# Ledger of designs, part 6: VH-VL binders against 7-cyano-7-deazaguanine synthase (queC)

Target 1, 227 residues: 7-cyano-7-deazaguanine synthase (queC), of Persephonella marina (c0qst3)
Amino acid sequence: MKQSSSIIILVSGGMDSAALLWLAKKEFDKVYAVSFDYGQKHRVELDFAKKLTEEAGVEEHFIAEVPHLKGIKGSALTDRSVEIPSEEYPEGPPVTTVPMRNLNFLSIAASFADIYEIENIGIGVHSVDSPYPDCRAEFVSAAEAAINASSVMVAKKKNRITVYTPFLGMTKTDVLRIGLELGVPYEKTYSCYRGTIPPCGECATCRQRIEAFRSVGLEDPWFKKER

## First folded at step 16 (VH-VL; from w6 with heavy chain F27Y S28T S30T)

Design x4
Fold by OpenDDE, fold request of step 24:
Parts: sequence; C-alpha cells; structure tokens
Structure x4 (fold): chain C 227 residues (1-227), chain A 124 residues (1-124), chain B 108 residues (1-108)
Amino acid sequence: as target 1 above (227 residues)
Amino acid sequence: QVQLVQSGAEVKKPGASVKVSCKASGYTFTSGYYMAWVRQAPGQGLEWMGFINPSGGSTWYAQKFQGRVTMTRDTSTSTVYMELSSLRSEDTAVYYCARGLYDWEGSHTPFDYWGQGTLVTVSS
Amino acid sequence: EIVLTQSPDFQSVTPKEKVTITCQASEDIGEYLLWYQQKPDQSPKLLIKYASQSFSGVPSRFSGSGSGTDFTLTINSLEAEDAATYYCQQYYRLPPWTFGGGTKVEIK
C-alpha cells in the first residue's frame, strides 16, 4: 500500500540505509536518494550507494559534496591522523563522531526536498541510546522543526516536511530483520568505517554488522565461508 | 624480507576440488595488507580471482568464480588458502597469491609481492 | 568491467634501444594503473604503481607515464635481462581489477 507522497532517503551504502531505501520503495510512491561525500575514510561506501539506488530504482540519486566536513579534525572518520579503533564504543560519543554530521546531512536533504517539493526525508537512525547525539529522537525532533521553520516550500504551500525515522528505537538486528524481509541485497552493502576492501571486520560497525547477522542465524555476506 | 611461499603442484580430475596455500612472512599479516589470488593458464595472461582481508577474513571474489572459489586465512600461521571446486580442464593454470597494501584511509595498492606460483593440472 | 588494451602484443628489440608499451583503458581510471614484468617461469614483478611511481628496486631505465585512459611504459636502453612479458593492471575503485593482455618483449 504505497503512499501517494514522495520521500528523499539519506543513503550511505551501509546496511541500515539500505533497509531504509527498500522500505521507502515499499511505502512511498516516489523515492529520491541523497549520498554525501564529506571526506570520510570509507568513501568507497558511495560506490555501494550508487549500486543500491540503481537496483532499488529511485527517481534520482544526488551526490552532495560537503567539503567543510572534510576539514574537521579530531574525528577518526575525517582526520588522517586519527585511527579508527578496533574496540567497541564506550559510553559517550566515540572518536568516529563527526560533529553535527547528520544535521548537515538533513539540512542538505531538506534543500533538495524543498526544490523538488518532497514532503518526507528518510534517515536510518535507530538506536535509542545512541552514543551519537545526532542519532537520537531529540535531535530528530529538533532538526525537523528547524527544517520546517526554514523551508520556502513550507512557508508558501503551508504544508510540512516530515523526517521519516522508521527505525527509531530499534536495534541493528531489528533493522536487519526488516531488511531481510524486504529482500535487501546485503551483499551489495558496505558498513566498514575503515574503507578497506574487503571490510576489516575489526571496527565497531563491522563488528556490529557481523553480530547482527549472527543474531538472526546468518553469516555476514562479507565474512561467510560457504561456497 | 617479505616472502610468500605457496604449496606444491597439484594434479586433479575434473569435478574435484583443489586447495592451494600461501604462507606469508616478513610483515604483519593482519595489519595493512590483504591477499589476492591470480591465475595464469598456459601461454595466457593474468586473471584476477579475488582477495581476502586477513584481519577479519572478509572476501571478494571475481564474478566468474562465484560459488566455486573459497578463500580463507589462518592468522596463527599467517597462511591464506584458496579452494577451487568443480574443477574443469580450463582451470589448468599456475595460481599465484599476491600481497596487496591497504591503508586505514581506504587506499589500495595491490600485488607488490607474489608467491612462486602453484601449478594445478586438471585432466581426465 | 574496465578493459585494458595493450599495444603491441609483441616486439623484438635490439639492445640499447628504447621500448615503448601502451595501455589503454575503456574508461577514465585516473592514475590507478600498475605495470608488471614477468619473465618465463617466474612470478610477475611490480614495476610501476599509480601510473608513474617506480617500485622499490626497479632500475631507472623503467618509467611509467599517463593518466585517465592512456598509459605508457618506457624502457630506456633495453638490456638483455629485460626480455619478458609486461602487463598493465587497473585498480580503479571497486574490483574487478583487470589486467591488460600483455606485451612480449624479445631481444634481437
């Protein structure tokens, strides 16, 4: 039962955004996608994003350059001098945090939404107690408010832009289950923060991905040993 | 000194499987490097088969060999294995392991050091 | 997949002469090109990475140039020991990282 509305999905190439993309294709009439080049070490994810969006059949896939984030120091994702750790994230923001990343991403996505008259923005945030502040429900609410307050479309048409967060409050495993039911091609997803090909299996996102698959009785496609 | 030492020559019947090993030494096996497999049929060029990341064991296979090739690693012995099943005469080739470099910034430079090669002959 | 076309397939060259081998890519691969030397019954050896960077231990008479779609391996003053087959390989973004067909260089 597709909605007659349109949505623009933030897609990275990772497993969560892939699930979101497939869900959006099921739930919405027109699906757009936006990916970001922000100087991330795992820039290779963009190649996967392209493949995913092509397979999903989106209306248009935008690649947004975010050069100001490329210069951010201190983050393991964007700072050459800071290594991506192999340990699990402690309580609090991990070293892989890019300050205000998702707010920037949502703002950019909102610009596209405004121009293309899209009333929904999809983002694959899920964890209730995410170590990343910009992955929490409070952030989503604040971001949505800011988007609506700043949108020319909203001001003129008196409509509303909704930030679509279907996975909010879910575990990574929950999101994976949804994706599996939807037929997400997970072998075409990439989640490693180190950007190695094949993925390193040591960074937090690799470990979380592997564990998610194990939790549902499957092997990660990247790490399976079956022929 | 970086060295890649492969297992000895193999003779197999069609339909059988072969497993070739590649023991690495002279560098940190699980950090900064991956291992690729390349084969060369007699009198022919080089053909990429796939590669494995020894740190986690993740693999990427060439489409041609999907479902028929399996690459694994043993970190305790710094050894990579390539198993090819359902062998056919066309699989007769010298099989090479080759080290590739990756950095933690996503850059790759493959094939800086090679094993001595392993001849696999498939004949009835 | 990206196709690499090498030229020529074969050449016989007199010692001390200049040898030029070309590799053309079916699409723009930037500088993500390798050159290998393979002698009979030996494993390939890396000569050039990133189109123009010489690998450690490679004689100065070997040089690589080019970017985008057109690449060249040059051997200045061919020596007898340079008799071999030379291969280009691209490693642009995601695999497969394909090889050229090879160029056999023989000494007259």
Scores: ipSAE 0.826, ipTM 0.910, lowest interface PAE 0.5, mean pLDDT 93
Fold by OpenDDE, fold request of step 24:
Parts: structure tokens; C-alpha cells; sequence
Structure x4 (fold): chain C 227 residues (1-227), chain A 124 residues (1-124), chain B 108 residues (1-108)
């Protein structure tokens, strides 16, 4: 049974956010989506996000422009002078890190939640020991506190905004299994950080995606030998 | 100089499959480029079939050919292959491979160099 | 999918005359449009990319213009060697990257 509540989901077009979107459609009465244009090299993911949200049937899909992140230097995602590496990510924050990205995204999503009186914000973070600080459980708790402390809706109605993180503590493969059970159309997802069409297969996110599918005995839809 | 050399003409029966090759030279096969396939029926226009990224082997096929077309690559020989199965008379066409460029940032410039074409004839 | 409509289908032109070929897109594709030349029994050759940028080696008499939905290929002074079929193609965002129906140019 669906919850008699609403949620806004952070949707990138990638495999994790797609699983989150489908889960939200199952668990919540009304689902909204927000995607971000922040100068990422793989901006093409937004086209996939649009297709996913259309297929899922969301109430509304917001595209938020985040121009200040376009100016971030040093990150391979936003700095055109920094190449997306082909090797696996190290234990520390990789060169693809955009500092404070998810905090910005949650803040923007919270603004929409406030205006539309949505009490849940969904984000597809799944690793507690993620090399990205803004993907950790500690960050989620702190961000939720900040959102509730700053929300006009919460102040007036004395309700609460909850950051919905159903995949915390799970592996990428675990999330994939959930998505497969839910019927996520993974052939309509995009995870490559280089933004090439079709995906490069060499960047960390491509490799992780391919490995996740392999782990469940499947081939990545992008990299199937036969179609 | 950039060259795309395709395999020779094929004659097939309906229901059979055909595999056309495209050997690339004069540039780095797995860096910054993708390969597309375009066909042209006799006296007709150009039709995009799909493309492959040689770096990882990922593919995108036109909906019309989904389930019948398979594009692959051999990085050791800088060769791309296009296999079309369940052939029909309507599949009679010249098939072209064409190089496209991507700049690692999501920008693409399609089809600056083309193979010489491969005639595939499907007849009973 | 995005549909490209070329006009006219056929032109018979006297040498040294100006040739104009149009391509109309079913939706706004910005400047993501290509023009090709294909001579009989030959592979297509790229003439114009991004609606108005000439490809290397293309004679100056060829030019492209337009943005959004309406595009034009112009041959300023037709040469005998320009007898060919010309195609537009869009590559706006995700595939399919569709072609126009083609315009055949013959010399009178």
C-alpha cells in the first residue's frame, strides 16, 4: 500500500537514482522529481532523467540550474581542463568530486519541497564509507537537520521534512537488485561521467555499473554482446 | 590519412544473416571516436542504423533494427562489425560505416569519414 | 523522432546559377545539423557541420545557414561537378540522428 504522502526525488538519469524513483513510485502517493544542470560534462544524463521521469509518471519534473557549480575548478566533472580518468577511484575523494554538491542539491530540493508542501526528499546515497563525504550517513543527518531548521513550511505547520535514504548501507549491487525487482528500465539509464554517447566503458562509474550487472549474472544493457 | 575499408559485397537468402566489417586506419581507434552504420536502399535516402563506441564496446541501435542488429569491435585490428540477422528483401542496400568524433565532454561531430560501402543483396 | 523535411526533392540548374536547398526540422534542434553531398556510386561527404561551419576541403561556394527549425544549404555558383544528391542530418541530443529525404541537383 502506498503511503498517503508526497516525495521529491533527486534524479540524475543514473542507475541508482532510477532505482530510487521506481521505489518512490511504489511507496509514495505523489512523486516529484528534480534534476540539476551544474555544468557537468555528462549533461546528457538530463535527457535520460527526462525519459525516466516520464515513464515513471511523476507529478512534475523540475530542472534546476546551478550555475555557481559550473565555475568549480579542479573537478573533472565541471573543469574542462581536467580529464575524467580511466582508472578506478582511490580510497579518498576522487578527482570527480564536486565539493558540497549534494548539500547544494538537497537545499534546492528542499526549496521545492517547501513551496509544494512535500514532506519527503529522496536521495540515492548508498555507501556509508563512500569516498564522497556528502554521500555518507553523517552528512544526511546533518543536511536534514539544516533543512528542517531553515524551512518556512516546517516553521509554520510544525511538521517535518524527512530525507529519504532507503539505500543507506547497501552496495551498488544491492541497489541494482532492488531496481531489477521493481522493473527499472536500466537500458534507459546513463552513468558515464564522460558524457559520451554511447558510454565510454572506461570511467569509474561505467566500470562500477558493468561490475554491478555482472555480479547479478547480467550484462549491462549498454554493453551487451548481442541485442 | 584516415581510411575506412569495408568488406566486399554479399548475397544472402531471406532469413539469413550478414556480417559486414569496417577496418579503420590513420587515427587512434579507441580514443575520441565512435563508429556509426548507415544504409541506403537502391535509389533511396540514407538511414541511420546505430553506432558503437570502440573504447568499451557500448552500442546504440535504431529502434527499427532492435533485436536484429549487432555491432561489435576488435580493438586489436581496429575493426568494427555490423551483423544483421533475419534478412528480408527490404534489407537490400549499400551499408556504410562512418566515423564520428566525441571530445570526452559529451560533444559529438558525426560522420566526417565514410567507408566505401558494402552492397548487401537479399534475394530468393 | 525528429523529422527533417527537405525541399525541393529535385532541381535542374544551369551552371553558374545559385542553388538553394532547405531543410526543416519538426522541432528546435539548435545548430545541430549536418549537410552531406553524395555523388552517384560514391559515399556521402560531409560539407557542413553545426548548420554553418564548413568542413575541411569544402569549396567556398558551399555555405550553410539557419538555426532552430529552418536551415539552408547554398551553392553560390553551381559547378558541373556539383551534380549530386544533398542530405541534411540532425544530431540534436540523443539518437536517432535522422536524415532528410535528400535533394537531387542535376546540371542542365
Amino acid sequence: as target 1 above (227 residues)
Amino acid sequence: QVQLVQSGAEVKKPGASVKVSCKASGYTFTSGYYMAWVRQAPGQGLEWMGFINPSGGSTWYAQKFQGRVTMTRDTSTSTVYMELSSLRSEDTAVYYCARGLYDWEGSHTPFDYWGQGTLVTVSS
Amino acid sequence: EIVLTQSPDFQSVTPKEKVTITCQASEDIGEYLLWYQQKPDQSPKLLIKYASQSFSGVPSRFSGSGSGTDFTLTINSLEAEDAATYYCQQYYRLPPWTFGGGTKVEIK
Scores: ipSAE 0.830, ipTM 0.911, lowest interface PAE 0.5, mean pLDDT 93

## First folded at step 17 (VH-VL; from x4 with light chain E27Q D28S)

Design y1
Fold by ESMFold2, last read:
Structure y1 (fold): chain C 227 residues (1-227), chain A 124 residues (1-124), chain B 108 residues (1-108)
Amino acid sequence: as target 1 above (227 residues)
Amino acid sequence: QVQLVQSGAEVKKPGASVKVSCKASGYTFTSGYYMAWVRQAPGQGLEWMGFINPSGGSTWYAQKFQGRVTMTRDTSTSTVYMELSSLRSEDTAVYYCARGLYDWEGSHTPFDYWGQGTLVTVSS
Amino acid sequence: EIVLTQSPDFQSVTPKEKVTITCQASQSIGEYLLWYQQKPDQSPKLLIKYASQSFSGVPSRFSGSGSGTDFTLTINSLEAEDAATYYCQQYYRLPPWTFGGGTKVEIK
């Protein structure tokens, strides 16, 4: 399917979605992107997502609003009264969990796929057992089944929608190496859950990103120290 | 400092079930380490059965054991359980729990600490 | 699933000689290979991670090498306490994270 194939990529502006975007530009004929505004504290990531999709040259970049997630309480990502923690994986799903975030996102992306007759939906998940339930391999498999059972295109054409997860089972370092080989401009990516400029450097996602760069003998473009 | 202490040996008849426990100490039980179960039949090699993440309770089972194995945890006692049902004579083995980390944050090996093993004997 | 083939199944070696154990993967697994030592009636103990990185407290006579599909554990000068069974294990991407069949090393 590489010659006439198309894909819609969930692009957040972060490291993993950027690597996925550059990989998809290599592997698919037409690449679409969708990004989501759900009232997250780190909405600046959307600015980075737009720059990335423009540089990659996608067919179209959709910004989808998810109004029922805006302002929800109890998540550190959407409720300003809840602190963004510095500790990793303390107990069960992190306080940064937005309820069913990727389920909402995949269902919306699937609507675009159904309408535009796109056979692939790309998401940059890589951990077998992420602290976020909607980033796990089991979730992806269940979501793909539900999408295919719901799709009018699949019912009519007897084809299939594939949830493309090329990084599944890889470490953050593995994904970074792929992105570096592909020429991802990591200085134009953003990962901080606190939404600060510069990135905070102390939330779980900032620390994971910093360590990934160090593991390959590099410094994160955002956190270089001056002499 | 890390210790995994398993329950004692068991003798079962074919068709029964067995539940083996593994109590963890010396680290934060829910800090991102998962617990795997590995078995070793007499005179044979090691066979991966599955894992549980104590933090979220999520599990992954090897295809061979799907429908027969259940892994659970009790975070208040830092204990993981593995239950194997519909036992057969070929299920006679030493069952080990083993701690691992599956994420690049640690760059750690999957199974750095093992329990002492629990012999389960299935005979008529 | 990824199959690991160890060789030899068994070797009897005079003290102070070099022991070489191989592990071959059915597909490339990068450097995501572990080596364990298991003595009779004991749990396995981790020796080598990431194909070549020694775990803490492991004697320097143990070394690992290889990448892709071909891996080697070397004991440069066999000691009496090294009589054991050695296993490789892969942890590439998704479970199951399978083991090799084992290599039993005995003292002549």
Scores: ipSAE 0.005, ipTM 0.537, lowest interface PAE 11.3, mean pLDDT 83
Fold by ESMFold2, last read:
Structure y1 (fold): chain C 227 residues (1-227), chain A 124 residues (1-124), chain B 108 residues (1-108)
Amino acid sequence: as target 1 above (227 residues)
Amino acid sequence: QVQLVQSGAEVKKPGASVKVSCKASGYTFTSGYYMAWVRQAPGQGLEWMGFINPSGGSTWYAQKFQGRVTMTRDTSTSTVYMELSSLRSEDTAVYYCARGLYDWEGSHTPFDYWGQGTLVTVSS
Amino acid sequence: EIVLTQSPDFQSVTPKEKVTITCQASQSIGEYLLWYQQKPDQSPKLLIKYASQSFSGVPSRFSGSGSGTDFTLTINSLEAEDAATYYCQQYYRLPPWTFGGGTKVEIK
């Protein structure tokens, strides 16, 4: 019944992609993963992504390089002259914006989907707390349309590629609750945009993660102090 | 001038705990440098125990010491503490603190400054 | 866990002669290797980082080389003050960042 039972998941090593990965293992028969190296300061996330996909038992985990994003200046994630913020974001797109990150990533994932004849592409975007335009429903809808218009598999088989976005309309806390119910090993996830180990605890993503755990009555595994 | 000054030597009985301090000066304590702890038993090599990031207080412990070691910091005094519990005779060693900065690309200088060492003797 | 195997465990070397110390990693670690010198009753001191980059203030007679799994520390002309134990350490990606077993260098 219904759609094929295979999916390729965009996995970053963070909380959202980990929750998506565990959800996909429950919902789909074959799960593939792809992660991206675009010169991010927190590149250590790729090692955490690999450990997560190994534990989940994916069919294959691809690492795709995106070197053109390394050369673009002005993002705190890729430009050494731009500081990673310690405070809450101001209004508007933050300095951590990597131009069109999810558009690049979805198009690359779609190439793998076409070759491996995978009919689902999973991305862990949620829009309620995100300042990024490429985490919104209108972006996902447009990207899905472009992927289907471009796909040889879709043209040949007269089927469709679905961009699976189960977390749209959710907060980071909502996604955390889902992951906890699914048994995500959050001690094996990594969120720090500064790329320090142990995590810095001060950047916006560390603070959002810590707050999400607090709001459900738990401590972030990285910052547990009680014995 | 970066300087790491550790607390003095201690003698403990098996089953006790020890808490060694490391006071940092000459740099911004919470700037992102971690503080690692490394020990050296008499006549033996160096053994990494774990580290702490003083800016947020997060820790990563070597598996061998998981459950027995606790690392904390006091940002007001720029001091890191390492506590080792359930001491055994094999825990007799010189304990060093060492500063470092992690970078995936290897551009930083890990373990660039070391404390003078603290001898902990566990004697029955 | 990445295991580093140093050799030899011990060398007794005539002054002004060349000392070679090797460090072999159980898997490829690129160039993410450090060399330390430790004199008796002192803390370790960093000599070489990134396999071959001399740390500031280190005499030019010390050099490092290697990549992947095989690394070498060389002292081209041994001085009396170089009598010490030398350790390699890897810092490849995630902890644990392990040490080699050490090489004690003495002067004949």
Scores: ipSAE 0.157, ipTM 0.662, lowest interface PAE 5.7, mean pLDDT 85
Fold by ESMFold2, fold request of step 24:
Structure y1 (fold): chain C 227 residues (1-227), chain A 124 residues (1-124), chain B 108 residues (1-108)
Amino acid sequence: as target 1 above (227 residues)
Amino acid sequence: QVQLVQSGAEVKKPGASVKVSCKASGYTFTSGYYMAWVRQAPGQGLEWMGFINPSGGSTWYAQKFQGRVTMTRDTSTSTVYMELSSLRSEDTAVYYCARGLYDWEGSHTPFDYWGQGTLVTVSS
Amino acid sequence: EIVLTQSPDFQSVTPKEKVTITCQASQSIGEYLLWYQQKPDQSPKLLIKYASQSFSGVPSRFSGSGSGTDFTLTINSLEAEDAATYYCQQYYRLPPWTFGGGTKVEIK
C-alpha cells in the first residue's frame, strides 16, 4: 500500500543510500533525491547517483554544490596532498573526515523539504560501524530538532519534519541484506573514495564493501571472478 | 618508459576460447591506471571491450561482451589477461590492450599507451 | 550509448593541403574528445586530448577544435607520413567510451 507522504533522500551513489532509496520507493508515495558536490576526489559517484535515481523513478534529483568545503584543507577526500588510506578505519575520526559534512547536507536537504513541503528527510547512516560523529543518533536527534525549529512549513501547518534513519543500529551487512531483498542493483552503485573506474579495491571503503558482500556469501559485482 | 607487450597471434575454432596477455612495464602496475581491451576486425574500426583495474581486479565490460569476456590480472608479473569464450568468425580481429587513468574532470588521458596488438583468427 | 559520426569516410589529398575531419556526437560531451592516428599494421596513437590539447610529441600541424557535439581535427599542411586512418573517441563521464567510425586519409 502507498501512503500519501513525501521524502527527500540524500543519495551518494553508494550502497547505503541505494538501499535507502529502494526502501523509500516502497514506503513513500513521492520520493525526491539530493546529491552533493563538495569537492570530493570521487565525484564520479554523482554519475552513479543519477543512474540510481533514474532507475528508481524519483520525482526530482537535485545536485547541490557545497564549494566552501573545497577550501578546507586536511581531509583526504578533498585535499590532494592527503592520501586516501588503505588501512582499516582507526579509532577516532579518520583523515577522510570532511568537517560537519552531514550537518551541511541535512540543512540543505531541509531547505528543499521546506520549499517542496516534504515532511521526511532520509539519510542512510548506521552508527554501529561509523567512526564519524555526524552519523550517530545523538547528532540526528539534534539536527531534527534544529530543522523543526527552523521550518516555516512546520510553524504554519503545525506538522513535523522527520529525519528518517531506518538503518540506525544496523551494520553494513544488515543494510546490504535489506538492499538485496529490495532488489537494489548493486552493480550500479559506487563506493571508491579514490574515484577510480573501475574501483580501486584497496581504500577502506572498497574493502568494507567487499567484506560486506563476502559476509552474505556473495561476491561484490565489481570484483566478481567469472569463467 | 611505458611498454605494453602482448602475447602472439592465435588461430581458434568456432566455439573455443582465447586468452590474450598484456605485460606492462615502465610504471607501477597497481598505481590506479586501468587496462582496457579494444579490438579491430579486419578493415573495421575500433571497438571497446571493457577494462580492469589491476589494483583490486575490478572490471567493467561492454554490454556486447557480457557473459563472454573475462579480464584478470597477475600483479606478480604485471600482466593482464583477456579471455573471450564461445568464439565466432566475427570475433576475428586484432586485440589491443591500452592503459589509461580516469579523472572525472578530464585531466588524465584514457588510452595513452597501447600494446602492439594480437591477431586472433577464428576459422572453421 | 553516445554515437560518434565521423566525416568524411575517406579523403585523398595532395601534399601540403589542409585536411579537415569532423566528428559529431549524438549528445553533448563537453570537450571530452580524443583524436587518434592509426597507420597500417600499427596501434593507434593519440594526437589530441580534451578536444584541443596536443599530446606530447605531436607535430604542430595537427590541431583540434570544438565542444558539445561538433568537433574538428585539422592537419594544416599534410605531409606524406600523415597518410593514416584517424579516429575520434569520447570519454564523457562513464563508459562505454565509444569511437568514431574512422576517416582514411591517403596521399594523392
Scores: ipSAE 0.351, ipTM 0.733, lowest interface PAE 3.9, mean pLDDT 86
Fold by ESMFold2, look of step 19:
Structure y1 (fold): chain C 227 residues (1-227), chain A 124 residues (1-124), chain B 108 residues (1-108)
Amino acid sequence: as target 1 above (227 residues)
Amino acid sequence: QVQLVQSGAEVKKPGASVKVSCKASGYTFTSGYYMAWVRQAPGQGLEWMGFINPSGGSTWYAQKFQGRVTMTRDTSTSTVYMELSSLRSEDTAVYYCARGLYDWEGSHTPFDYWGQGTLVTVSS
Amino acid sequence: EIVLTQSPDFQSVTPKEKVTITCQASQSIGEYLLWYQQKPDQSPKLLIKYASQSFSGVPSRFSGSGSGTDFTLTINSLEAEDAATYYCQQYYRLPPWTFGGGTKVEIK
């Protein structure tokens, strides 16, 4: 008899979460998704997240609002008075830092996992030493411990909630290669922090995405010429 | 020209601590390059100890050194420090700093430039 | 952690002969392997990255190959200045990013 396994994936509409979603569809019997509306300038990413989860065929796709993050001043992603930079990140946390974003997201995803008895929570972090503190391996380990200490499902069923992070230690190019092999429709993914259509092509995330495609001998679907 | 210049040799007693410095020049110290520490005991191979990212000061230590090693940086002088406490005779080694690139925004290569090494001798 | 096993530990080689050094990983590391040269009383110098890509200024007689678990550094025609110890290092995913035990190459 086959063992049932389930996962809830944090889906942002970007390349890494798309690759994670396609990988999860291969690895787990039931795949749920959650996306977050926290007032980000690039809210259009939620439209792309919906397209991705529909194509992947998830069990349910939850949209969770995080209104307390909408009002926080000082982040280029949520504060209209703060410009999204085109330059390299300076010393210290980037201006695009939203305070404790992934901690908020994981705790909300964990609530869904606890209620729906989902044993795995997937997040597409890959950098060992991200300038965003809540994208680091140390953070993930701490969050997993807190989730398991708080979970009624874990207490009742003597199981564990696993924070599934298959991309830790990989480059964006590595993750792209995995997604290409899995058949991720990258033309339906969105990375631009400015929220423009077409993507701006000049913010840090756009440049990183363009370089990742170039490094594998491809052109980013958003920036290829149609002839 | 990228250069990593380390502090001079030190002689320590068992149980003491040592703090080795590594001053970087020829590149932007906080541009996304991390600084690793690698040691080499006399006649032995290379052993990775951990790294620090000067941008945010985050660190990762090898399990063997967890609890005894502390890595810090001073961005105003472009200098990283490695402090090893509770020294034993087997800690006698040349300690190297090495620059690596693990840029979450792109491709990465761990170690492309090394300091000259700092001999730390632990003896009674 | 990922263990790298180098072979041989030592080679004494006549000038202009071919040198082959192997590095075997305890699990697949893709192509995330580096090769270093360390001359006596000097710091290691990067020769090869990503298993097969030469670092800037490295003579063409040095080449790397392999993927997965089995990797090779080749010196096609040994020169006197190539007498050194050679190390592999993996940088797959998460630390620790371990080194092989080294291969000492001497001129016969």
Scores: ipSAE 0.000, ipTM 0.518, lowest interface PAE 13.4, mean pLDDT 83

